# Designs tried in a protein design chat: VH-VL binders against Oxysterol-binding protein-related protein 5 (OSBPL5). Part 7

Target 1, 118 residues: Oxysterol-binding protein-related protein 5 (OSBPL5), of Homo sapiens (Human) (q9h0x9r126to243)
Amino acid sequence: VVIMADSLKIRGTLKSWTKLWCVLKPGVLLIYKTPKVGQWVGTVLLHCCELIERPSKKDGFCFKLFHPLDQSVWAVKGPKGESVGSITQPLPSSYLIFRAASESDGRCWLDALELALR
Short names: E, the ipSAE of ESMFold2; O, the ipSAE of OpenDDE; V2, 0.75 times the mean of E and O plus 0.25 times the DockQ between their complexes.

## First folded at step 1 (VH-VL)

Design t08 (framework fv_tislelizumab; at its last look DockQ between E and O 0.85; V2 from the best seeds 0.00; counts 0 for: pae E 6.6 > 2)
Fold by ESMFold2, look of step 5:
Structure t08 (fold): chain C 118 residues (1-118), chain A 119 residues (1-119), chain B 107 residues (1-107)
Amino acid sequence: as target 1 above (118 residues)
Amino acid sequence: QVQLQESGPGLVKPSETLSLTCTVSGGSISSYYVHWIRQPPGKGLEWIGVIYYSGRTNYNPSLKSRVTISKDTSKNQVSLKLSSVTAADTAVYYCARHRYGSKYYFDYWGQGTTVTVSS
Amino acid sequence: DIVMTQSPDSLAVSLGERATINCKSSQSVSNYVAWYQQKPGQPPKLLINWASTRESGVPDRFSGSGYGTDFTLTISSLQAEDVAVYYCQQYYSTPLTFGQGTKLEIK
């Protein structure tokens, strides 16, 4: 059951935003390179994550999803048994920073993620 | 058929607290974000605030110090309280919804309830 | 706050003619604009979302366009039942804000 799906800009330590397709389901956030979901990037296991709003001087709305003990947030296999996600720049093991296109979009994402983290 | 119905006292004295309830029928409030919007007589629409499914709220900064929105999922109701009212708070008050996962435009509105602030 | 300014404040159009209502935002709102119709004694009714997407059940004569700061609602062939006040609304950021309204009348 898909709770929410939309493009979000995602980054880690390299401060280089990548627009990725995010599909939220209970307990997981599936990340793909494009809305064509055959290009899986990774799956975030939400049970181990915390969520915070991040201040931003740019347009849009930023938030962070992270493991509070700095452990991996990633599932080991993709939805079709993939072992390696398809992205040219590695994402951090323990956190992701997201930017939604608008403040309104970002607040909807925070609400949906808070529910999915349960 | 989803319906929203506002209810509450039509007359409130200055400095008192306006209290309204939005009752949702034909669906659960856990599937919707409920907003409050008001319209003074002969004037345009003013967004008051929203309560999210999680229970978090976001209020119009112009009203934030005086407004509380809360919900009771067992009664399928969302409440609005506006404290320290003046004649400027006289308006038709609407509850409106957007579907969880949609953007903040309102596909269903209640019929509205008129609140007059008068001595 | 993002200010939404409609023009004209009122408009009289002959039956069967085209009506055009403009809405300008004080800053870019991308395509995060909705349009509503409100008749006396009734709540607003959603006509258009995403600046140009017609809601189901809304007649084809209603159309919306625009991106950024300038938006337009067009009624291609005015009908008697279209007499109402029309509002634009941005949903790019909170507080959500509406235009002041445009009263549409039959001339």
Scores: ipSAE 0.065, ipTM 0.720, lowest interface PAE 6.6, mean pLDDT 86
Fold by OpenDDE, look of step 5:
Structure t08 (fold): chain C 118 residues (1-118), chain A 119 residues (1-119), chain B 107 residues (1-107)
Amino acid sequence: as target 1 above (118 residues)
Amino acid sequence: QVQLQESGPGLVKPSETLSLTCTVSGGSISSYYVHWIRQPPGKGLEWIGVIYYSGRTNYNPSLKSRVTISKDTSKNQVSLKLSSVTAADTAVYYCARHRYGSKYYFDYWGQGTTVTVSS
Amino acid sequence: DIVMTQSPDSLAVSLGERATINCKSSQSVSNYVAWYQQKPGQPPKLLINWASTRESGVPDRFSGSGYGTDFTLTISSLQAEDVAVYYCQQYYSTPLTFGQGTKLEIK
């Protein structure tokens, strides 16, 4: 069951933003390069994550998923058993910073993620 | 087909609490964000607030101190409470929805319920 | 808060003529704008979303345009049933805000 699906910008380790397709399911956040299934980038395990809003002066709405012990938030395998995700800019292992296109979008994501983290 | 219907007392005394209910049919309120919007006589529309899927709320800062939105999933109802009302709170009150994960525009509205604040 | 300002406040247009309503936001809202039509005794009816997308069932004579801070609702050929008050709304950020409304009448 898909709780929410939309594009988000994700900040890489080089501090650049990449627009990626994010699919929220119970317990996991699937990240794809595009809405087309088959370009899987990674899976975030939500059971080990905490969520915080991250104020930003720039356009959009930012929030952060992070492991409280600075451990990896990523699943080892993809939804189809993939061991290697599609190539993107390097992403942090223990946290992800997201930016929604609008504040309203961001609040929807926060709500959905908070629900999924319960 | 989703339908929303507002209900509650049409008359409220000053300083009292306005209480309204939005009954949703044709879909579960757990699948929608439900908003309250009001319209004073002969005036424009004012967004009051929203209750999210999780039960979280977001209120218009202008009304935040007086507004409470809640929901009862068992009854498929969303409630609005506005405390310490004055004549300025006289309006038609609407509940409206947008789908979970959708954008904050309103494709379905209730017919509205008139609330008059008067002694 | 993002302020939505419509112009004009009232508009009289002859039947069959074009009606144009403008909406300006105090800051950029990208294309996060909706337009509503409201007739007396009725709730607002969604006409346009995403600034330019007609809602299902809305006649082709209605169109929306704009991006950023300037938006326009156009009725290419005014019909009698189009007499109403029209509102723009931004849903870019909360609180959600509406324009003050434009009353459209037949000249």
Scores: ipSAE 0.698, ipTM 0.900, lowest interface PAE 0.8, mean pLDDT 94
Fold by ESMFold2-Fast, scan of step 4:
Structure t08 (fold): chain C 118 residues (1-118), chain A 119 residues (1-119), chain B 107 residues (1-107)
Amino acid sequence: as target 1 above (118 residues)
Amino acid sequence: QVQLQESGPGLVKPSETLSLTCTVSGGSISSYYVHWIRQPPGKGLEWIGVIYYSGRTNYNPSLKSRVTISKDTSKNQVSLKLSSVTAADTAVYYCARHRYGSKYYFDYWGQGTTVTVSS
Amino acid sequence: DIVMTQSPDSLAVSLGERATINCKSSQSVSNYVAWYQQKPGQPPKLLINWASTRESGVPDRFSGSGYGTDFTLTISSLQAEDVAVYYCQQYYSTPLTFGQGTKLEIK
């Protein structure tokens, strides 16, 4: 069920990178603050998303998940009934920009996400 | 009991295309990324490339213009083609795998197939 | 490309003694290093991944350490079956690269 789980840096609303724990399952990407205590941040609905690689010499291996019509990519409620609207901050609502820890990690994430999006 | 087995011609003439096949038994190639690695006689290991689950490929830049890796999931086979071969391509060729979602280190290798490029 | 350099090229160690093999990367690879053992006529066998995590079934006399650019494989008490060529590999960035190998022999 879990396709891939690892830390990724995600670009926040203040345009700084935040390291978050990401768990990829078919159709969804779950985001947590840490793997140990698992404080849930949000769930991305992949059926709403398109994936694109965003090469950058300054930021390393980057890629973007986005809604093509600039609508929210987030699920309405969390696994335990949490309200997503109060905890999706400080992340953007219609896209996420990710930075992988390494180039090989980034290529594995792209492949895993392409699979999960199918 | 997952096994990887390379096969193909042991002798290839200079300027021809080398074609090798890696057959997986005891497991499905759909669950793995499959790599090709070669070892010239008495020398070290050189990574050739990988085919991902989605069918995407990534090749060593030094070989990219000559290499094609493809897979046939129905036959549980991954193929390597290397064009315009020279004596420098003489080596033992291995296929190796890593599990989906893991990093690029190799828990299972084929036995290797020896390829000699000679007239 | 990231270059992996091993030292020494070869070493001879007496049975029961400690063997140490070093691996240096041309740039930081974090802990993305694996170690392999290769015996004549055989494919390489994975011993260590993540610089220090021993693969299942590998004897605990094998240990790995290191981070960044400097890595070490240690065999605490050499057995006759450990005679082989050992390779380090980085998997931080493609193309994947291996060290040139270290040949381990009995003294």
Scores: ipSAE 0.438, ipTM 0.807, lowest interface PAE 2.5, mean pLDDT 87
ESMFold2-Fast, scan of step 1: ipSAE 0.359; ipTM 0.797
ESMFold2, look of step 2: ipSAE 0.061; ipTM 0.712
ESMFold2 (binder alone), look of step 2: mean pLDDT 91; pTM 0.934
OpenDDE, look of step 2: ipSAE 0.659; ipTM 0.892
ESMFold2 (binder alone), look of step 5: mean pLDDT 91; pTM 0.937

Design t09 (framework fv_tislelizumab)
Fold by ESMFold2-Fast, scan of step 1:
Structure t09 (fold): chain C 118 residues (1-118), chain A 122 residues (1-122), chain B 107 residues (1-107)
Amino acid sequence: as target 1 above (118 residues)
Amino acid sequence: QVQLQESGPGLVKPSETLSLTCTVSGGSISSYYVHWIRQPPGKGLEWIGVIYYSGSTNYNPSLKSRVTISKDTSKNQVSLKLSSVTAADTAVYYCARDLSYDFWEGSAFDIWGQGTTVTVSS
Amino acid sequence: DIVMTQSPDSLAVSLGERATINCKSSQSVSNYVAWYQQKPGQPPKLLINWASTRESGVPDRFSGSGYGTDFTLTISSLQAEDVAVYYCQQYYSTPLTFGQGTKLEIK
């Protein structure tokens, strides 16, 4: 069951933002380059993550998913049994910073993520 | 302009809960992040946790099971509670304002309270 | 956790001479490093953020440099009021961590 699906900008290790397609299901966040099949980037395991708001005057609504013990947040296999995906650009291993298109979109994402974390 | 001031009991018995308050003047706590940092006698600095303007919190994993940070916007105060204290919790406790409240995930502290000394002893 | 290690633990420098304090992180922290000055009985004071950006009101004899894992705080010409303990801090990831401190004294 898909709880929410939409584009989010994710911050890479080089501090640039990349727009990626994010699909939220109970316990996992699936990340794709585009909504198209075969564009899988990675899967975030929500049971090992904490969620926190990151307010920004200039960048809009941001939030962070992170592992409290600084371990990987990524699943070993994708939803179709893929090996840890070819990350098309450097993404951090123990946290992800997301930027929503608007404050209202960000609030919806936070509410959905709180539901998925339960 | 903005000032932070810690207050608390000074002396706490082992196994009890330590309760500290950070009072903010010259600005609203709803406008920025507030952190708690402690320093045991003769030792360095240890980050305890943060409360964001939204009320969300993040804690040092070493203390997470014992620590709660909360805020009361009507009183312009941020509170720290640390349960089941031992002699190892004896320290000067500081509250500090996050310079990066505008965006950055990292935190440098531009304004600090003067610190309140907490001794855990029977 | 990211471990911040300072060197030396203590340093004695003559008035007017250069003082150099080093800070090494256990993993890359980019430029997410701050430096603080702490005098006895006082809270720490922010000197440098973003590894090299001097805070407002801090004398220009203080400078920071570094990126990745190796960082340096330099005081170009030591003054008597600079006697203090200096701490580096990373804010690349939580938990936020500090170096153990470097005590700076006059020779």
Scores: ipSAE 0.000, ipTM 0.544, lowest interface PAE 13.5, mean pLDDT 83

Design t10 (framework fv_tislelizumab)
Fold by ESMFold2-Fast, scan of step 1:
Parts: sequence; structure tokens; C-alpha cells
Structure t10 (fold): chain C 118 residues (1-118), chain A 123 residues (1-123), chain B 107 residues (1-107)
Amino acid sequence: as target 1 above (118 residues)
Amino acid sequence: QVQLQESGPGLVKPSETLSLTCTVSGGSISSYYVHWIRQPPGKGLEWIGVIYYSGSTNYNPSLKSRVTISKDTSKNQVSLKLSSVTAADTAVYYCARGDSEWTYVGSDYFDYWGQGTTVTVSS
Amino acid sequence: DIVMTQSPDSLAVSLGERATINCKSSQSVSNYVAWYQQKPGQPPKLLINWASTRESGVPDRFSGSGYGTDFTLTISSLQAEDVAVYYCQQYYSTPLTFGQGTKLEIK
């Protein structure tokens, strides 16, 4: 079951933001190019991740999901066996930095992610 | 690929003005912030100030009356001037790159440092 | 000004053992803390930013933790090349300030 779904900006390896559709389910965060099913970008395996709030005076409410041993957070294949999706801005392998639309949205995401993680 | 290189006279007499230059290669000083940090012999690090890609500056209040940081974008250089020097200004002087994408303007950590230039204040 | 205080001033650890360095700020700096390694005659090298994010190319034996006023740098298994002075730095507000440094030596 879907715990939360909404757009989040995710920081790419070239340090620019990409707005992606994020779907949170128990144990996984699914990332899509758009809300349309089948445009899968990647799946974050939450069991290997830690969550930290990363406030920014410039960018507002941000948070980070990361592997504490600097290993990949990504599933090898998508829910229907899809290969990793292509996007213009590449995403890091061992962490993801998210920017919420507001502090309120960001705190909702943190609460939902903490429940999904443990 | 960004490199920073400090240069200056090495020896400065008390009461004179210290002038140092930081030359940047592999990137443009118009796209990031350059800070000056110093380290007296056997001691820790002290932040001096920053110049933003816009040309605005911010200085450590303890040094503000004596410090001027400026830049010449055409030469890709940042300069530090410290007036009325004393023996307490003897230190290794570093320039370093900051990026305020994630912080207030000028509140940075430093990912690229110059090699440092030694300044001795002595008659 | 925000004062950063490190402990201990010096630390001797055997090869392969864990080294822990602490840093305390005089007021909350959230997670706006970086850690640097400095070897004699060299400039400081960034190891950790945002309290816990390892800089690219830094070995995974280095880790940072903490939030608010209390921060820790941990080296899980000390190697000979880790002998250096380590500095914490806050970038929550200007003036930017560093801890006094912790000298790490082999026992």
C-alpha cells in the first residue's frame, strides 16, 4: 500500500535539481519521471538507508537518504523487471538529497519515511 | 580540476600592508566564492573573509578594519590586502573555494584549497 | 561568534583500532559541520560535510555523526596514513569558525 506520493526535487550529480514523482511504500521509495505508471526511474531500498534532515537557508526544507557504508541505495530492477531508467540529470548511487515544496510538506515526508524505514 | 595558487612577498615589515594573490585555474571565479584562511605556526585555522562571485565581501569582525579582498575576473585572480601588520599576522595564508548553493551566502565549507603561502612579519 | 571546541587535544591509537574525535559548538549549528584532515606542510583536506556526508574519494573508514551541538568524527580502523591533525568547522553563520584541532598519532 502507498503511504505517500508526491513530487520532490532531487539533487543530481551535476548539482542541479530534477522534479520527480516519488511513491513511498513500506520498505521502498519508487521514483518516476511523471505520475504516469510505467515511467520508472529507480527504486530506493529503505532497509539499507538512514534518514537525516538537511535544512538549507537557501533551499528550504531538505532531507537526505543515504547508505551508511557508502553502498548503492538502488534496486537492480524495477517492480515489473524494468532496467534502471534514464533521466537528463544523473542521480547519485549511495545517497539522495530531496527538496520539499515547503517545510510542512517536508515534515510530512520525514514522518512517513521514518515509519517506512523502521 | 579546479586549482588555487597563492603568491606573495613572503616577508613583510611591521606596520606595512601585506598583499597576496590567489590565481585560479580550471574554473572561473565568477561562478563561485573564494575565501581566505590563515594558520599561524603551530596553531589552528582562522577564517579571514570571502569574496562572492558578485564582488561583494564579508570579513571576520576581528580583522575587518584591516582587510580588503578584491578580485579581477579578467585575470581569474583574487587578492587579499591586510594593513598595519604585526608579528601576530605571521602565518601560512590559504585561499579556498566555497559554494553557497546549500547555505547562506558566504557560509561555506571548503572543497578546494591552495597550497598556502608563508608570510613572516619581521624587521 | 560560534566557538567550536574539540576533544581530546591529542589522541594516540593503535593501528587497526577505532579513533574517535569530538567537537562541540557553543550554540546549535544544525548539521552545518565539516571535518578536515591536515598533514604537515599540506593544506587541510575536506573529509566530511553536512556532519555526516563523506566527500568523494575519502575512504569509508571515515564517518561523521551528530546534530545540534555535539559532533563526532570516527575512523573505524586506523591506518598509518591517517596520522594528521583533524579540524571541525561550522558554516552555520559567519564568521566561520574552526575547532582548535586534534592531533592523531599512532600508539
Scores: ipSAE 0.000, ipTM 0.520, lowest interface PAE 19.2, mean pLDDT 83

Design t11 (framework fv_tislelizumab)
Fold by ESMFold2-Fast, scan of step 1:
Structure t11 (fold): chain C 118 residues (1-118), chain A 119 residues (1-119), chain B 107 residues (1-107)
Amino acid sequence: as target 1 above (118 residues)
Amino acid sequence: QVQLQESGPGLVKPSETLSLTCTVSGGSISSYYVHWIRQPPGKGLEWIGVIYYSGSTNYNPSLKSRVTISKDTSKNQVSLKLSSVTAADTAVYYCARVDYGDWEGFDYWGQGTTVTVSS
Amino acid sequence: DIVMTQSPDSLAVSLGERATINCKSSQSVSSYVAWYQQKPGQPPKLLINWASTRESGVPDRFSGSGYGTDFTLTISSLQAEDVAVYYCQQYYSYPLTFGQGTKLEIK
């Protein structure tokens, strides 16, 4: 069951923002390049993550998913057996920083993620 | 398959609140993002705002203080309210649907409803 | 706000000739650009999505190209039914913004 699906800007390893399609299901966050012709980017395993709001005057409404012990948040393979190594991922391994389009969108994402984490 | 139809008053007096309704058929608004776009006579297109399938909204900052978009899923209708109207709000108002919000261009449009602001 | 600037404001092209319309964004919008055709008394019609993906039912003579800040809509062989106003739009960031439009006419 899909809890929420929408675009989010995600901060890359070079501190640039990339707009990606995010699909939230119980226990996992699936990330794709686009919704229609979307190449799978990665799957975040929510059971190993903590969620925190990350306020920023410069970047707007932001939040962070992270592994408390700085270990990888990523699933080893994609939903159709895709290998992480076969798809270029410019994203950090132990955390993700998200930027929402508005505070309202960001609050909705925080609520949905809290539901998916529990 | 999916059809959108705008409706509302053709004439609104200055300082009043404009209320428009977009009725969707052939699909549920709970599965779509619905946008409002307007076009003044002889001019280009201006994006007003969007309501997500979740009910969250996003508005053009130039209109945010005056605009409210809401939906009634049981009637499959999306409503636009624009307060304190002036002659500058005279335009054809369109509603448009996308499956994926802001990820693509608008693949379905209503026919548009003309609104004239005049005393 | 991302400003979308189209050129030219108007264009007259002979039947069967190539028409080219340009659109520039004030900052990078990646490939998140759509092109619309609007005929008098009608709503805009989506022609091109994701800068270069032609919508179903749109004739092959229409093509889009570009990435970043510079985008082009090309009609390879103008037909009479192509007379319309054309708009580009970015959907990279809110607020969504459109170009000012290009009027395409037959010479």
Scores: ipSAE 0.007, ipTM 0.621, lowest interface PAE 10.0, mean pLDDT 84

Design t12 (framework fv_tislelizumab)
Fold by ESMFold2-Fast, scan of step 1:
Structure t12 (fold): chain C 118 residues (1-118), chain A 117 residues (1-117), chain B 107 residues (1-107)
Amino acid sequence: as target 1 above (118 residues)
Amino acid sequence: QVQLQESGPGLVKPSETLSLTCTVSGGSISDYYVHWIRQPPGKGLEWIGVIYYSGSTNYNPSLKSRVTISKDTSKNQVSLKLSSVTAADTAVYYCARGYSYDLFDYWGQGTTVTVSS
Amino acid sequence: DIVMTQSPDSLAVSLGERATINCKSSQSVDNYVAWYQQKPGQPPKLLINWASTRESGVPDRFSGSGYGTDFTLTISSLQAEDVAVYYCQQYDEWPYTFGQGTKLEIK
C-alpha cells in the first residue's frame, strides 16, 4: 500500500536538482521519472537508512536519506528486473538529498518516512 | 529541558579499553542522535562518532577500528568504548545531542580522561 | 576530509569595538556551518547555525555570514563576557570537522 506519493527534487554529489516522482511504501522508496507509467530510476531500501532534516536558506525545506556506514541505499534490481546501470540520472549510492515544494509538504514527508523507517 | 552528563574512569592505562557513559535526562535518546566529541589538552575539537535513534552508528574514519558506540534505551544512556588507548587519546570527552539537522545544541559538561601508566 | 581554517589564531579587541573572525573551508559546504563559543572549563556553546541563524538566547551582537567556502562571525560591540575561544564547524559531510579555534581577548 502506498503511504505517500509526490514529486520531489533530488540531488546527490552533482549539486544539481532533478524533479522526480517518489512513491513511499512500507520499507521502500520507489523513484520514477514521471507519475505516469514511466522509467524506473531506483528503489531506496529504507531499513538501511537514517533520515535528517537539511534546512537551507537557498533551497528551502530539504531532508537527507543516507546509509550511516556509507554503503549503498539502492536495491540491486527494479520492480520489472531493471538493472541499476539502466538509470538515466546518475545518483550517489550512499545518500540522497530531497527538496520539498513547501515546508508543509516537507513535514508530511518527514512524518511518513519516520513511520516507514521505524 | 534536555541535559547530558558524561561519566567514567579518569585514568586508563596504555593498551587498555576506555569506557565512558553519557546519561540523558529531559528527553529520550530514541528521539535524538547522540555524538561523541573530544578535545586534547590545549587543542581543538575532534568528532568521534554518532549513534542514531535506530541504533545505527557512524565513526570518524581515523578512529573507526577502535571505537564502539552503543545505547541502552531503558536507562537513557549512550556508551563509548575506545580500545588500545595511547597517550594521544588523553582528552576531555563530550557527548552532545544532534536533532534531525545534525546540530550540537546540547553538550555534556565533559569528562577528563588521562592515559598514563 | 574537509579542512576548516580560521583566522586569526588570536585577536585582542577593546570593549565596545567590533570583533571579526573568519573561517575558510577546503571545499564548498553551502551554508552547513555552525559557530561555537568555549570558555575555560566549559563545554562549547552553539551560537550560530546554518551559517547565519542565531540560536535562542544568543545576544543580537553576534552575527554570522557566508556561503560556500568563506564564513565570518562578527561581534558588533565586544563585552567582557565574550572572552572565549570561538570554533567554526562544517556539518555538510562526514567526518564533521572544526576549525582550529580563535582566541578572543580584551585589548
Scores: ipSAE 0.008, ipTM 0.613, lowest interface PAE 11.1, mean pLDDT 83

Design t13 (framework fv_tislelizumab)
Fold by ESMFold2-Fast, scan of step 1:
Structure t13 (fold): chain C 118 residues (1-118), chain A 121 residues (1-121), chain B 107 residues (1-107)
Amino acid sequence: as target 1 above (118 residues)
Amino acid sequence: QVQLQESGPGLVKPSETLSLTCTVSGGSISSYYVHWIRQPPGKGLEWIGVIYTSGSTNYNPSLKSRVTISKDTSKNQVSLKLSSVTAADTAVYYCARKTYVYSGSRYFDYWGQGTTVTVSS
Amino acid sequence: DIVMTQSPDSLAVSLGERATINCKSSQSVSNYVAWYQQKPGQPPKLLINWASTRESGVPDRFSGSGYGTDFTLTISSLQAEDVAVYYCQQYYSTPLTFGQGTKLEIK
């Protein structure tokens, strides 16, 4: 059961933003290059994550998913046994910073993530 | 156990600046958002503002021109300054937080005991 | 600003009976509503968050419900220690706003 699906900008280790397709299900956040099946980038395991608003005057409405003990947030394999995908820039292992298009969109994502984390 | 304790002058003269301190024990202020809320005698609760983990702030528009919230993480303290006070600023002032900033939720599971501020000449 | 309006302003209920407090927002706040209990001389105590989730340690006689603009706090069987002022709060958007409070007394 999909709780929410939409594009979000995710910050890489070089502090550049990449627009990726995010699918939220209970306990997991699946990240794809595009909405099409088979373009999987990674899966975030929510059971070990914490969620925080990260307000930024420069970057707009942001939020962060992170491991409180600075361990990897990523699943070892994808839904069909795929190895972790690659994108133009590397993504951090212990956290992800997301940028929403608006505060309203960001609040919807926070609500959905809070539900998925429970 | 996490505890929050407000302190400051009980009496402030009209037109002066009110300065309050919230001291936190049992946890680091770098790990959560700290909010200030006030309650005038016999009335309800009014949110003043918040200081985020980044040090950024967000204030109630009704108070924005007069309010400053800051923090000193080395002392585990959050400060509230309210300038140009009037009798309408007489209230009990609370600092409040959520134990972890993990949910981003803006409801308060931990409150200080409150400190009474009277604005009078 | 989002205005939170509680009803009634005061309520008297007999011990063991149901108490119902209502809260209405001026615009949709989804389920971003918390409820607090405040006794004289004490800070508010969180009872309910996310409209219907009980805070740890809160007795199960307290329940919250609602979505959008209409929210309810229910105490299924009033106990003497429940005499207090109750506040709703929205946290959907800043500024965070509270209802004016409902004073609950025993008949």
Scores: ipSAE 0.006, ipTM 0.562, lowest interface PAE 12.1, mean pLDDT 84

Design v01 (framework fv_vorsetuzumab)
Fold by ESMFold2-Fast, scan of step 1:
Structure v01 (fold): chain C 118 residues (1-118), chain A 118 residues (1-118), chain B 111 residues (1-111)
Amino acid sequence: as target 1 above (118 residues)
Amino acid sequence: QVQLVQSGAEVKKPGASVKVSCKASGYTFTGYYMNWVRQAPGQGLKWMGWINPNSGGTTYADAFKGRVTMTRDTSISTAYMELSRLRSDDTAVYYCARDYWEDAFDIWGQGTTVTVSS
Amino acid sequence: DIVMTQSPDSLAVSLGERATINCRASQSVLYSNKNYMHWYQQKPGQPPKLLIYWASTRESGVPDRFSGSGSGTDFTLTISSLQAEDVAVYYCQQYYSTPLTFGQGTKVEIK
């Protein structure tokens, strides 16, 4: 059921890029510290989100997932029942900016996310 | 045992191209980014870029864009770095290095000496 | 780009004495309580070897005489009792943002 899984750089609250393991499934994007299971960071509820491409000459291929009304994109609980409030998330609450390793990687992610957003 | 084994020393004339290989063993090649780092004689370490061996996606440092190409062959767990239009100041040792879970370079190749002279 | 500056460029220390190397980042490399800076050791004729990651965590197999400290922009690598095999050039590196950058290196030699 996994549509796509790979590392992406995600822009944190402090404007730094952090490499995180992203697992895309229908309707949900699970974010982990590493490809190892059990190191969950957060789950993005895709039905809450809109997707926009944000290419940049400086930062390479970027795209953004965001809530159109600036509400949280995050699931309240993790896959093991973890509460979001009890697990420090180094990421913004209402949007995520992703940086792909290349334009090719970014296009693949955009296609997969468009499918998952259905 | 985890190791990266690079191709042998090269002597090139200005204007030529060089392609250095880095063969990985002892781990899942597609699970970790591969970095390329250059060290000119008497100089420090300079990052050239990385490749995601899973997707083939690359990010290059601006100083090398237009002259560097990073590729990989997953069937033989080998990464490649090709540098074109060589100049005398490209004389250096070129290293490949694995990008670890901790965002550090935990395993390095032995280095490939490239000498560019007329 | 984040510039990593080391001091001193070189130092000579007697066997058994303490060696101290400093590294300064041009901007903070601290994110979510983790410093994205690492130390590498390069012995003559060898590739660099990871010594310490996240400023203070020793890589597996690295002797406990090596320690790292600091946070944000100012970092220190300490060798508590220099041994002959510690003669090397030491590099700090930031992994906070691309392009990834290294310090210019500090050469440690025996007096």
Scores: ipSAE 0.005, ipTM 0.579, lowest interface PAE 13.4, mean pLDDT 84

